# Designs tried in a protein design chat: VH-VL binders against q0aze0. Part 303

Target 1, 268 residues: q0aze0
Amino acid sequence: MKIILVNNRFKENTEKKAQEIAGQLSALNVEVIIDNGLDEPYAGTVDFIMVLGGDGTMLRAARRYGQRAIPVLGVNMGTVGFLSNIEINELAEYLPLILREEYSLEARMMLEVAVFQQQSLLTRVFCLNELLLRSNSPRMLSFALEISGQKLEPYRGDGLIVSTTTGSTAYSLSAGGPIADPQLDAFIVTPVASHIINKRPLVVSPEREISLHLLEEREAIIGIDGQIKMDFGAENRVLIKRAPHPLLMVNLKAKPFFTSIDRSLQRQ
Key: E = the ipSAE of ESMFold2; O = the ipSAE of OpenDDE; V2 = 0.75 times the mean of E and O plus 0.25 times the DockQ between their complexes.

## First folded at step 14 (VH-VL)

Design AA49 (framework fv_bermekimab; at its last look DockQ between E and O 0.79; V2 from the best seeds 0.71)
Fold by OpenDDE, look of step 16:
Structure AA49 (fold): chain C 268 residues (1-268), chain A 123 residues (1-123), chain B 107 residues (1-107)
Amino acid sequence: as target 1 above (268 residues)
Amino acid sequence: QVQLVESGGGVVQPGRSLRLSCTASGFTFSSYSVHWVRQAPGKGLEWVAAISYEGSNKYYAESVKGRFTISRDNSKNILFLQMDSLRLEDTAVYYCAKDRIYYSKSFYGMDVWGQGTLVTFSS
Amino acid sequence: DIQMTQSPSSVSASVGDRVTITCRASQGIKSWLAWYQQKPGKAPKLLIYAASSLQSGVPSRFSGSGSGSDFTLTISSLQPEDFATYYCQQDNYRPLTFGGGTKVEHK
């Protein structure tokens, strides 16, 4: 077996733990690659990805490896989140199951985000939570939203979030979006401080395509999973689709999503 | 620089056919929907037809439906308007124009126009 | 088809004047309205899109407002180069339709 350990280079505790776990796995004849985010994603074939840390680390891991259809296990290290399955102190208990591949998988839809500049593809990213379009100034944005070629009423506000159901408990939630069942595939389109006070979030079929562009000659910012940031102007366009592959999240421990929502939200 | 240049206009007899062309330069023609808009002498603007950037969708004003055919050759950066069964009321300067937004099947205004080509009739 | 009604059909004004042109759609078109300027013998020029979004290079004396069915183009202080015919156009529905135009001429 070959395993990638993903940790956060900015968190020393995760680095230390990654090394420790790597040693343990090596002692069990498991090949281990540590990915702390400093280098490009490991390009070789692997059997399993273990993410040490919180939701942020998981999001990064998802962007780096999610398209490869590799089981990804979130191991929480003391933070409260929605994307970890077990706690670090439980790893020893579940390690035999991991090694024997005795676990279930939960497919989580990801976004395919394509950003264009003057008809040229600027970047394409797969992400687990959301794309954010946001004003870079105190002034409201004016932008166009298309869903499956349908031209909606122009949006005016601070921004817009297009989220997966997984991302529904992230920034979308803070912006007033609905909490969605992570087992459901859907887009959630959540306005951020819309000029229209009663502008409601949209739940959109994953079969549809979403596009965004500015209607004014202004500068904005797009954010992906709260980690990738890039300038967005009148010459840019975003196209969002369902990613061709879901993230395969490992389920070792039953974690009732809906019964744990209150607990998780109270700690955020 | 972004430019559209119409050609093919002239004097024609009623019932005859005429083919207009619009040559695009300075931008990625294949990425934009394009339109024909006409203006009768001393009159206002009238939308005639549009074609999506891929050429898969075509739209027509009721006044020209069944008589005019819009098409494009993206490999040559040319927009066409085949006008059949021409009528006196078709007298106009015909403009081609590009849509503002690329890779969209929706329309978002026309930001670049040609200088037009005149179609008139003789007895 | 969506009928676009512009008013007035013509307006006489002087340099420095505030000029207001209205456009009414026969039904709601959201904010998908464009304003064009056309000078004699020239092609139209896009001034404003989405009812109020000023296009690049267009002077700030031009402004647009409105949503739904009623829209307004305003020239805050008319300049000599602004004498022209102005057209509104909707693209919320196919076919696309233009207003009848408003000629801004010298008083």
Scores: ipSAE 0.732, ipTM 0.887, lowest interface PAE 0.8, mean pLDDT 94
Fold by ESMFold2, look of step 16:
Structure AA49 (fold): chain C 268 residues (1-268), chain A 123 residues (1-123), chain B 107 residues (1-107)
Amino acid sequence: as target 1 above (268 residues)
Amino acid sequence: QVQLVESGGGVVQPGRSLRLSCTASGFTFSSYSVHWVRQAPGKGLEWVAAISYEGSNKYYAESVKGRFTISRDNSKNILFLQMDSLRLEDTAVYYCAKDRIYYSKSFYGMDVWGQGTLVTFSS
Amino acid sequence: DIQMTQSPSSVSASVGDRVTITCRASQGIKSWLAWYQQKPGKAPKLLIYAASSLQSGVPSRFSGSGSGSDFTLTISSLQPEDFATYYCQQDNYRPLTFGGGTKVEHK
C-alpha cells in the first residue's frame, strides 16, 4: 500500500506530525511519500492520500491529485474547516479501517479552468472551490459572461466568482452567493460589487461551458482557490467546465455538512 | 498582415448556383468564427450567415435558409458560401468577416473584413 | 428577427459639428450592439462593440451609449474623414441584423 501525506511545510507542527505518522505507517509496511508543497506532485501510482491540515492544504492536494481518482482523507490539525473528516488524535483509531479500505467516498465536483492569451493556452488547472476574476486597479471591470454560447448583459463591477458547490461557503458566500449542498453538482456564479441593477448569483448546470473576457483594456487577475494568481487582460479569455473527475473524499466519521455549517459561520 | 480575400463572384443566371470562397491569412483562422455579409448596390448591409470556429454551428439569415450553405476548411484557411437557387435579390457585394473573439460560439463584433466579391445576374 | 431602426437616414454636417445617430431595436438586445463605419467602395470598419466599447485604433471622438433597445453613436467633433455611412448591428440574437444606415455628408 502506498500513500501520500500532504502537509504544509510552513507549519512546524505538521512537519513533525507527518514524520511521526510516516514512521508509524512504515512500521506497518506502508510506503509513504511526503508532499510538503516544495516539490512537483508525486507522479507514481498511490492508493490513498492523507491531508494533514486545514482547508488550504486540502485545496492544494485537490489541485495536485484530484483528477487521479485516489481517495483523499482530510485530517484536522486544529483549524476548524469544511474539508476534514477526522481529528489528528483520532487517526490511530481509524488507521485499521484505512488500511483495509473500509470507508465510503463522497464525490466533490471540481472546476477545469483553461486560460488563454490570444489563441495560446497558457495553463489548464483544476480547482475545488472557485475561480475569481477581479480588478487589479481602482477601475471597475467591464466583462462578458458566456454560458453555453449564450451572452448575458455585460457585467460591470469588481469581478465575478465561478465556484463549485463545495466553494459555496468560501469567497462566493462573502460576495452574496448561496450556501449549496456539496453533494450537488453545479456552478455558482456570483458577481463581486456589481453596478448592474439586477445581477444576482446564478446556479447553473455542471454541463454548461462558461467563458469570460474583458470588454475594455483593464488590469485584472484570475485567482484560483485563493492560492494561485495570474494576470488577466483584454487579450485573455478563460474557459470553465466541470473537471473530468471529482475529488473523492474519504468518509470515516459521520460528519454531515449541515451539522458543521454553523461552526464555519461563527467567524462572522 | 491579417487579411481576408473573397473570390468566386461573377455574373450568373437566376436559379443557378455559385460558390464563394474567402481565404484567410495572418491569423489563426481555426480559432475564430466567421461571417458572410452582403450589400446590394446602393443599399445597406445584410448579415447572411456565420459558422463557428470549429465548424459545428452554422447560422443563416431567414432570406437564405435552405438555399445557402456555409462551410469552412480549417486545414486550408478557407471559408465557403455555397449559394443555390439564386434569385435576383441576391445581387450584392459579398464580404467575409472575422469575429473578434477566439474560441467562442457567440458573436462579439466583426473586426476584420475582406474587400468583397460581386455577384450579379445576366438577363 | 430583430428590426434595427436607425435615425436619421442622413445628416448634413460641417467639420467640428457634434453628430448624433440613434438606433432602436424592435425588442431588447441587452448591450449587445455594434457600430460600423463604411466609406464608398470600401468594406465596413468596426467602431464600437458591446454598445460602448471602442475598437482599437478608433479615435476617442467616437462614443457609444445605450442599452436595452435604444442606442446612440456620437461623434463629438466631426472631422473630414468621418463623412461616411454608419450602421448599427445587434449581435444578441440570431440572425444578426443591421440597421438601415445613416449617411453623414458634408453640408
Scores: ipSAE 0.639, ipTM 0.852, lowest interface PAE 1.8, mean pLDDT 91
Fold by ESMFold2-Fast, scan of step 14:
Structure AA49 (fold): chain C 268 residues (1-268), chain A 123 residues (1-123), chain B 107 residues (1-107)
Amino acid sequence: as target 1 above (268 residues)
Amino acid sequence: QVQLVESGGGVVQPGRSLRLSCTASGFTFSSYSVHWVRQAPGKGLEWVAAISYEGSNKYYAESVKGRFTISRDNSKNILFLQMDSLRLEDTAVYYCAKDRIYYSKSFYGMDVWGQGTLVTFSS
Amino acid sequence: DIQMTQSPSSVSASVGDRVTITCRASQGIKSWLAWYQQKPGKAPKLLIYAASSLQSGVPSRFSGSGSGSDFTLTISSLQPEDFATYYCQQDNYRPLTFGGGTKVEHK
């Protein structure tokens, strides 16, 4: 069995803990690759991915490995989040089930984001939560939103979020988007501080193609999962589709989504 | 330079066929939707047809449906308009025009136009 | 089909004048309207797209406004090169449709 351990080298003792877990797994004849974010993603075949950290570390793992159809387990390292399934102090208890492949998988859709400069592809990125288009100055943006070839009324405001259902509790929620059952596949399109009255969040089929471009020259950026940032100008265009593969999240114990949401909405 | 050049116009008899061509240069032709727009002598502009950037979607004005066929050859950077069953009311200068936005299945304004090619009838 | 009605059909103006041209759609087209300038014997030139966005290289004396069904093109201070025919065109619905044109001519 070969396992990738994904950790955040900049978080408290996560590198030390990753080394400890790698030693434990090696003692059980498991080959371990540690990914702390510094190098390119491991290119070889692997059987399982273990993410040690919070939701941010899971988002990075999803971007690097999510399209490979490999089981991914989120192991919480202290910060409460939505994407972890077990706590670090529970790992020893669940490790035998992991090694025997005795777990269920939950599929989570991902976005495929293609950013163009003029007609040339600049980058293609996969993400689990969202793409954010936002102004990078005090001036509001004017931009076109096209859904499967249909033009909506131009958007004027600070920006727009195109989110997965998994991302419905991230930036989209803060911008007024709906809370979505992560078992549904859909795009959620949420305006950011729109100047146009009655611009509502949209829930769109995941089979649709979404595209964005600026209608006037402004300083703007594209943000992906709150971790990647790219300049965006009037010569740029972004195309968003459902990614070819969902992220396969490991479920070792029941973690009821709606109970977690109810507690979060209480603000305690 | 970004340009479009039409050719193939001329004098025809009613009921005959004519094929117009539009050659593109200076931009990535295969990335843009392109249009045919006509203008009868002394009259206004009339949109005739459009074709999506990869050629899969074609659109026509009601006045030409069933008689005209739009097509493109992305390998040669050429747009075509096959005009069948020509009528006197088809007399016009025919312009080809490029849509503004690449890789779109919608239309956002026509930013580059050819010089036009004249189609007239004997008499 | 969407009918685009321009007014006036013609206007006589002098250099330095403010010229306003109006375009009305038979039903709502959002902001998806373009304005073109055409000089005699020449192809049209795009001035404005998405109702109010100025095309690169077009002088700032040209401006567009409106949304839904009513749109305006304004030339704030007419220059000698601006004597031409102006057309609006909607691209919200297929088929695309043009207005009848407004000729801006010397007094």
Scores: ipSAE 0.808, ipTM 0.911, lowest interface PAE 0.9, mean pLDDT 91
ESMFold2 (binder alone), look of step 16: mean pLDDT 93; pTM 0.951

Design AA5 (framework fv_bermekimab; at its last look DockQ between E and O 0.82; V2 from the best seeds 0.67)
Fold by ESMFold2, look of step 16:
Structure AA5 (fold): chain C 268 residues (1-268), chain A 123 residues (1-123), chain B 107 residues (1-107)
Amino acid sequence: as target 1 above (268 residues)
Amino acid sequence: QVQLVESGGGVVQPGRSLRLSCTASGFTFSSYGVHWVRQAPGKGLEWVAAISYEGSNKYYAESVKGRFTISRDNSKNILFLQMDSLRLEDTAVYYCAKDRIYYAKSFYGMDVWGQGTLVTFSS
Amino acid sequence: DIQMTQSPSSVSASVGDRVTITCRASQGIKSWLAWYQQKPGKAPKLLIYAASSLQSGVPSRFSGSGSGSDFTLTISSLQPEDFATYYCQQDNYRPLTFGGGTKVEHK
């Protein structure tokens, strides 16, 4: 069995704990690859991914490995978020189940985001929460949103968020979007400070293709999962669709989404 | 230099067919939607047809639907208009035009036009 | 099909005049309205897209406004090169449709 341990090397004690867990697994004849964010993603075949940290570390793991159909377990090492399943002090209790592959999987939709400079692909990235388009100046943006070849009224305002249902409790929520059940597949399109009356958030079929481009020359930014940032101008376009594969999240311990939602939101 | 050049216009008899071509240069033709627009002598502009950048979506004005077929060959950078069952009211200068937004499945304005090719009829 | 009605059909004006041209759609087209200029014997030239966005290379004396079904093209101070015919066009619905044109002529 081969496992990737994903940690954030800048977080207190996660490096030491990752080495300790790697030692325990090695003693059980499990090959361990540690991904602390410094190197390229491991390209070889693996059976399981264990994320040591909070939602931010999970987002990085999802971007690196989410398209590989590998079970991913979130292990909380402090403040519980939306994407961890067990606590670090519970790992020993659940480790036998992990090794026997006795757990359920919950599929979470991801976005495929392609950013172009004119006709050339600049980057293609997969993300778990959201794409943000926002102004990078005091001036408002004027931009076009196309959904499966259908043009909506031009947007005018600070920007737009295209999120998954998993991302509905992140930036989209702060911008006025709905909380969505993460077991649903959908895009959630949330305006940011729109000056166009009645521009409400949209919930859109995951089978749609979404595109964005500016209608006027402006400084803008594309943000991805709040962790990747790139310049965006009048020469750029973004194409967004459902990623080919969902993130496969491991479920070892029941985590009742609705009964805990207030507590989780207070901690974001 | 971004350029569109129409060809294939001429004098034809009613009821016959004609194939117009539009050759593109100076831009990545396969990334843009393209249009045919016509103008009868002394009259206004009439949109005729458009085709998406990948060629999968084709749209026609009611006046030509069923008689005209738009197509494109992205490997050769050529837009076509096959005009069948020609009528006297099809007399016009035919322009091809490029849509302004790449990789779009809708249309956002025609920013580059050819100089046109005349289609007319013999008596 | 969306009918586009332009008014007036023609305008007699002098250099320096403010010229306004209106365009009305038979139903709402959001802000998806373009303006074109055409001089005799030449292809049309895009001036304005998305109701109010100025195409590159177009002088700032041209401006567009409106949304929904009523739109206006304004030339703030007419220049000799502005004598031409102007067309609006909606691109919200297929088929795309042009207005009938407005001819701006020297007084």
Scores: ipSAE 0.686, ipTM 0.877, lowest interface PAE 1.5, mean pLDDT 91
Fold by OpenDDE, look of step 16:
Structure AA5 (fold): chain C 268 residues (1-268), chain A 123 residues (1-123), chain B 107 residues (1-107)
Amino acid sequence: as target 1 above (268 residues)
Amino acid sequence: QVQLVESGGGVVQPGRSLRLSCTASGFTFSSYGVHWVRQAPGKGLEWVAAISYEGSNKYYAESVKGRFTISRDNSKNILFLQMDSLRLEDTAVYYCAKDRIYYAKSFYGMDVWGQGTLVTFSS
Amino acid sequence: DIQMTQSPSSVSASVGDRVTITCRASQGIKSWLAWYQQKPGKAPKLLIYAASSLQSGVPSRFSGSGSGSDFTLTISSLQPEDFATYYCQQDNYRPLTFGGGTKVEHK
């Protein structure tokens, strides 16, 4: 068995723990690769990905490896989030199951985000939570939202979030989006401070395609999962689709999503 | 610079056919929807037809539907308007124009226009 | 088809004047309204899109407002180069349709 341990290089506790776990796994004849985000994602074949940390680390891991259809386990290390399945102190207990591949998988839809400039592809990213378009100034944006060729009323406001159901408990929630069942595949389109006070978020079929572009010569920012940032102007366009592959999240421990929402949100 | 140049206009007899061309340069032609818009002498603008960037979708004004055919050759950066069964009311300067937004499934305004080509009829 | 009713058909004005042109759609077109300027013997020029978004290079004296069915183009202080014919155009529905035009001419 070959396992990637994903941690955050900026968190010493995760670094130490990654080394410790690597040692333990090695002692069990498991090949281990540690990915602390410093280098490019490991390109070789692996059987399992273990993410040590919080939701942020999971998001990074998802972007790096999500397209490879590898089981990904979130191991929480003292933070509160929605993307971890077990706690670090539980790892020893569940390690035998991992090694025997005795676990269930939950497929989580990811976004395929393509950003263009003058017909040229600037970047294509698969992300687990959301794409954010927001103003880079105190002035509101004016931008076009198109869903499967249908032109909606131009959006005027601070920005817009296109989120997966997984991302519904992230920034989309803060912006007034609905909490969505993570087992449901859908886009959630949530306005950020729309000039229309009661502008409602949209739940969109994952079969549809979403496009965004600015209607004015303004400076904006594209954010992906709160970690990737890029400038976005009038010459740019973003296309969002369902990613061709979901993230395969490992479910070792039952986590009732809806009954845990209040607890998780209270801690944020 | 972005440019569109129409050609093919001239004097024609009623009932005859004429093919207009619009040659694009200075931008990625294949990435944009394009339009034909005409203007009768001393009159206003009238949208005639549009075609999607990939050429798969074509749209027509009711006044020309069934008679005119819009098409494009992206490999040559040329837009065409095949005009059949021409009528006196088709007398106009015909403009080609590009859509503002690339790879769009909808139209978002016409930001670049050609100089136009005149279609008239012999008396 | 969406009928675009433009008013007035012509307006006589002087340099420095405030000029207002209106465009009414036969039904709601959201904000998908464009304004074009055309000078004699020239192709139209796009001034404003999405009802109020000024295009690059267009002077700030031009402004657009409105949504739904009623739209307005305003020239706050008419300049000599602004004498032209102006057209509104909707692209919320196919077929695309233009207004009848408004000729801004010298008083």
Scores: ipSAE 0.549, ipTM 0.839, lowest interface PAE 1.2, mean pLDDT 93
Fold by ESMFold2-Fast, scan of step 14:
Structure AA5 (fold): chain C 268 residues (1-268), chain A 123 residues (1-123), chain B 107 residues (1-107)
Amino acid sequence: as target 1 above (268 residues)
Amino acid sequence: QVQLVESGGGVVQPGRSLRLSCTASGFTFSSYGVHWVRQAPGKGLEWVAAISYEGSNKYYAESVKGRFTISRDNSKNILFLQMDSLRLEDTAVYYCAKDRIYYAKSFYGMDVWGQGTLVTFSS
Amino acid sequence: DIQMTQSPSSVSASVGDRVTITCRASQGIKSWLAWYQQKPGKAPKLLIYAASSLQSGVPSRFSGSGSGSDFTLTISSLQPEDFATYYCQQDNYRPLTFGGGTKVEHK
C-alpha cells in the first residue's frame, strides 16, 4: 500500500504531525509520500491520499490528484471544515478501516479550466470549487459568456463565478448564488453583483461547455479555488467543462450536508 | 499580415457547378470560424455560409441550403465553397471573412475580409 | 429568419455633421449586433461589435448603442473618409442576417 500525505507547508506543526503519521504508517508496512505543496505532484501510482489540514489543503490536493480516481480522505487538524471527514485524534481508530478498504466513496464533480493567450494554451487546471473572473480595478468589466454555442446578453459588472455544486457554499454563496446539494452535478454561474447590472445566477447541465472573454480591454484576473491567480485581458479566453473524473472523497463517518449548512448559516 | 484571398470566381452557365477557395495567411486559421458573404451588383450584403474552427459544424442561408457546401482544410489554410445547381440569382461578389474570436462555437463579428471574387453568368 | 431594417436608406450630410443610423431587428437579438463600413469597390470593414464595442483602430467618433431590437450607429463629426455605405448585422440567430444598408452621401 502506498499513501500520499498532503499537508500545509506554512504550518510548522502540520509538517511535524505528517512526519509522525508517516512513521506510524511505515511501521505498518505502508509506503508514504509526503506532499507539502513545494514540489511537483508525485507522479507514481498510489492507493490512497490522506489530506492533513483544512478545506484549503483539500482544494490543493484535489487540484493535484483529483483526476487520478484515487480515494481522498480529509483529516481535520483544527477548525472543522466542509471537506474534512474525520478529526486527527480519530485517525488511529479509523486507520484499520482505511487499510482494509472498508469505507464508502462520495463522488464530487470538478471543473476543467483551460486558459488561452491568443490561440495558445497557457494552462489547463482542474478545480473543486470555482473559477472566478473579476475586475482588478474600479472599472466594470464588459464580457461575453457562451454556453454550448449559445451567447447570453453581454455581462457588465465586476465579474462572474463558474462553480461546481461543492463550490456553491464557497465564493458563489457570497456573491448571491444558490446552495446546491453536492450530490448533484451542475455548473452554477453566479454574477458578481454591482449597482450597474442586475443578473441572476444560472444552474446549467454539467455536459455544457462554458467560455468567457472580455469585450473591451480592462484590468481583470482569473482566480481558481482562491489559490491560483492569473491576469486576464482582451486577448485571453477561458474554456470550462466538467473534468473527466470526479474527486473520490472517503466517508468513514456520516457528515450530513444539510445539518452542516444550517449550522454555518446561523454563524454567518 | 493577416490576410484572406479568394479565388475560383468566373463566368458560368446556369445549372453548372463552381468551387470557390479562400487562402488564409498571417494567423492560425484552424482556431477561427470563417464565413462566406456575397453581394450582388449594386445590392447589399448577404450572409451565405459559415464553418466552425474544427470543421464539424456548418451553417447555411436558406437561399443556398442543399445547393452549396462549405468545407475547410486546416492543414492547408484553405476555406472552400462548393456551389452546385447555380442560378442567375447567385450572381455576386463572394467574400470570405474571419470571425473575431478563436475557439468559439458561436460568432462574434467578422474582422478580416478578403477582396472578393466575382461569379457571373454568360447568358 | 431575423429581418434587419435600417433607416434611413440614404442620408445627405456635410463634413462636421452628426450622423445617426438606426437598425431594427424583427425580434430580440440581445446585444449581438455588428456595424460595418463599405466604400465603393472595397470589402466591408468592421466598426462595432456586440452593439457598443469599438473595433481596434476605428476612430472614436464612431459609437454604437442599443440592445434587444433597436440599435443606433452614431458618427459624432463626419469626416471626408466617412462617406460610405453602413450595414448592421446580427449574429444572435442563424442564419446571420444583414440590414439593407445606409448610404452616407455628400450634401
Scores: ipSAE 0.809, ipTM 0.912, lowest interface PAE 0.8, mean pLDDT 91
ESMFold2 (binder alone), look of step 16: mean pLDDT 93; pTM 0.949

Design AA50 (framework fv_bermekimab)
Fold by ESMFold2-Fast, scan of step 14:
Structure AA50 (fold): chain C 268 residues (1-268), chain A 123 residues (1-123), chain B 107 residues (1-107)
Amino acid sequence: as target 1 above (268 residues)
Amino acid sequence: QVQLVESGGGVVQPGRSLRLSCTASGFTFSSYYVHWVRQAPGKGLEWVAAISYEGSNKYYAESVKGRFTISRDNSKNILFLQMDSLRLEDTAVYYCAKDRIYYSKSFYGMDVWGQGTLVTFSS
Amino acid sequence: DIQMTQSPSSVSASVGDRVTITCRASQGIKSWLAWYQQKPGKAPKLLIYAASSLQSGVPSRFSGSGSGSDFTLTISSLQPEDFATYYCQQDNYRPLTFGGGTKVEHK
């Protein structure tokens, strides 16, 4: 068995905890790779990924490893979130189940985002929550939204979010999008501060392709999972589709989505 | 630098065939929808056909459907219009035109046009 | 097919005049309308796309407005090089369709 331990070097004191866990796993004849975000993703085959931290660390792990069809367990280090399954102080209790592969998996869709500049592929990334297009100045954007070859009315406003159902409780929610059961596969397209009052979020089949480009030169950026930021101009185009593989999230402990929503809504 | 150049126009007899070509240079031809648009002498513009950047999707005006075939060779940067069963009503200058947006499945305006090639009929 | 009706079919104008050309779609095309300028013996030139977006290199005296079914092209102060025929074109539905054209000619 080979396990990757993913931690966040800047957010939590997770480095020492990762080393402690690695030592415990090595004593049980488990090979351990520690990924603290500084190096390229581990290129070899692995059996399991353990994410130590909050939702942000899980989002990074999903971008790095989510397309490999490897079980990913979120271990919370103290911050309440949607993407972790167990707490760090529960790990010892659940470790035997992990090593015996006695757990269920929940599939979470991901986005495949391809950003082009002058017909050349600039970057291709996968993400768990959303792609955000937003204005980087006081000026509203004017942009085209194309869904599987169908052009919608040009959008005018501060931006647009294309979200997975998992992302429905992230930035899309803050922008007025619906809360979606993450077991459903769909794109949620949510306007950000639209000039048109009646622009509504759209729930779209995950089999469709979504594309965006600016209709006027403006200062804009695209953001991916709130962690990757890129300039976006009239020469750029972004293509969004369902990623080939879902993120396989490990369930060791009952953590129903709707229970998490209830707690989150009380705090937001 | 960025240009489209049509060729293959000429004088034809009704019922015959003619093949038009359009050679692209100065841009990545294989990334764009390209169109054929015609204009009869002294008349307005009429859209004829379009082909997707990869060549798999083709669209035609009803007036030419079943008689004209649009195709492209991305390795040579050439657009073609095969015109069969030509009618007097097909008399026009034929323009090729590039759509504005790369890797699109829709249309966003035609920003680059060729000089046109004339198709006309003899007695 | 979507029918595009332009009015007027011709307009006589002098340099410095404000010229307004209208285009009506037979059904709603959102904002997916382009405007082209064509001079005698030349290919059309794209002026405006998406109803109101000015093509790079086109002078700011040209502007477009409208959405749905009614659209307007405005030349705020006509210049000598602007005497030409203007066409609207919808790209919301296949087949793509052009208006009949508006000839802007010397008074």
Scores: ipSAE 0.792, ipTM 0.909, lowest interface PAE 0.9, mean pLDDT 90

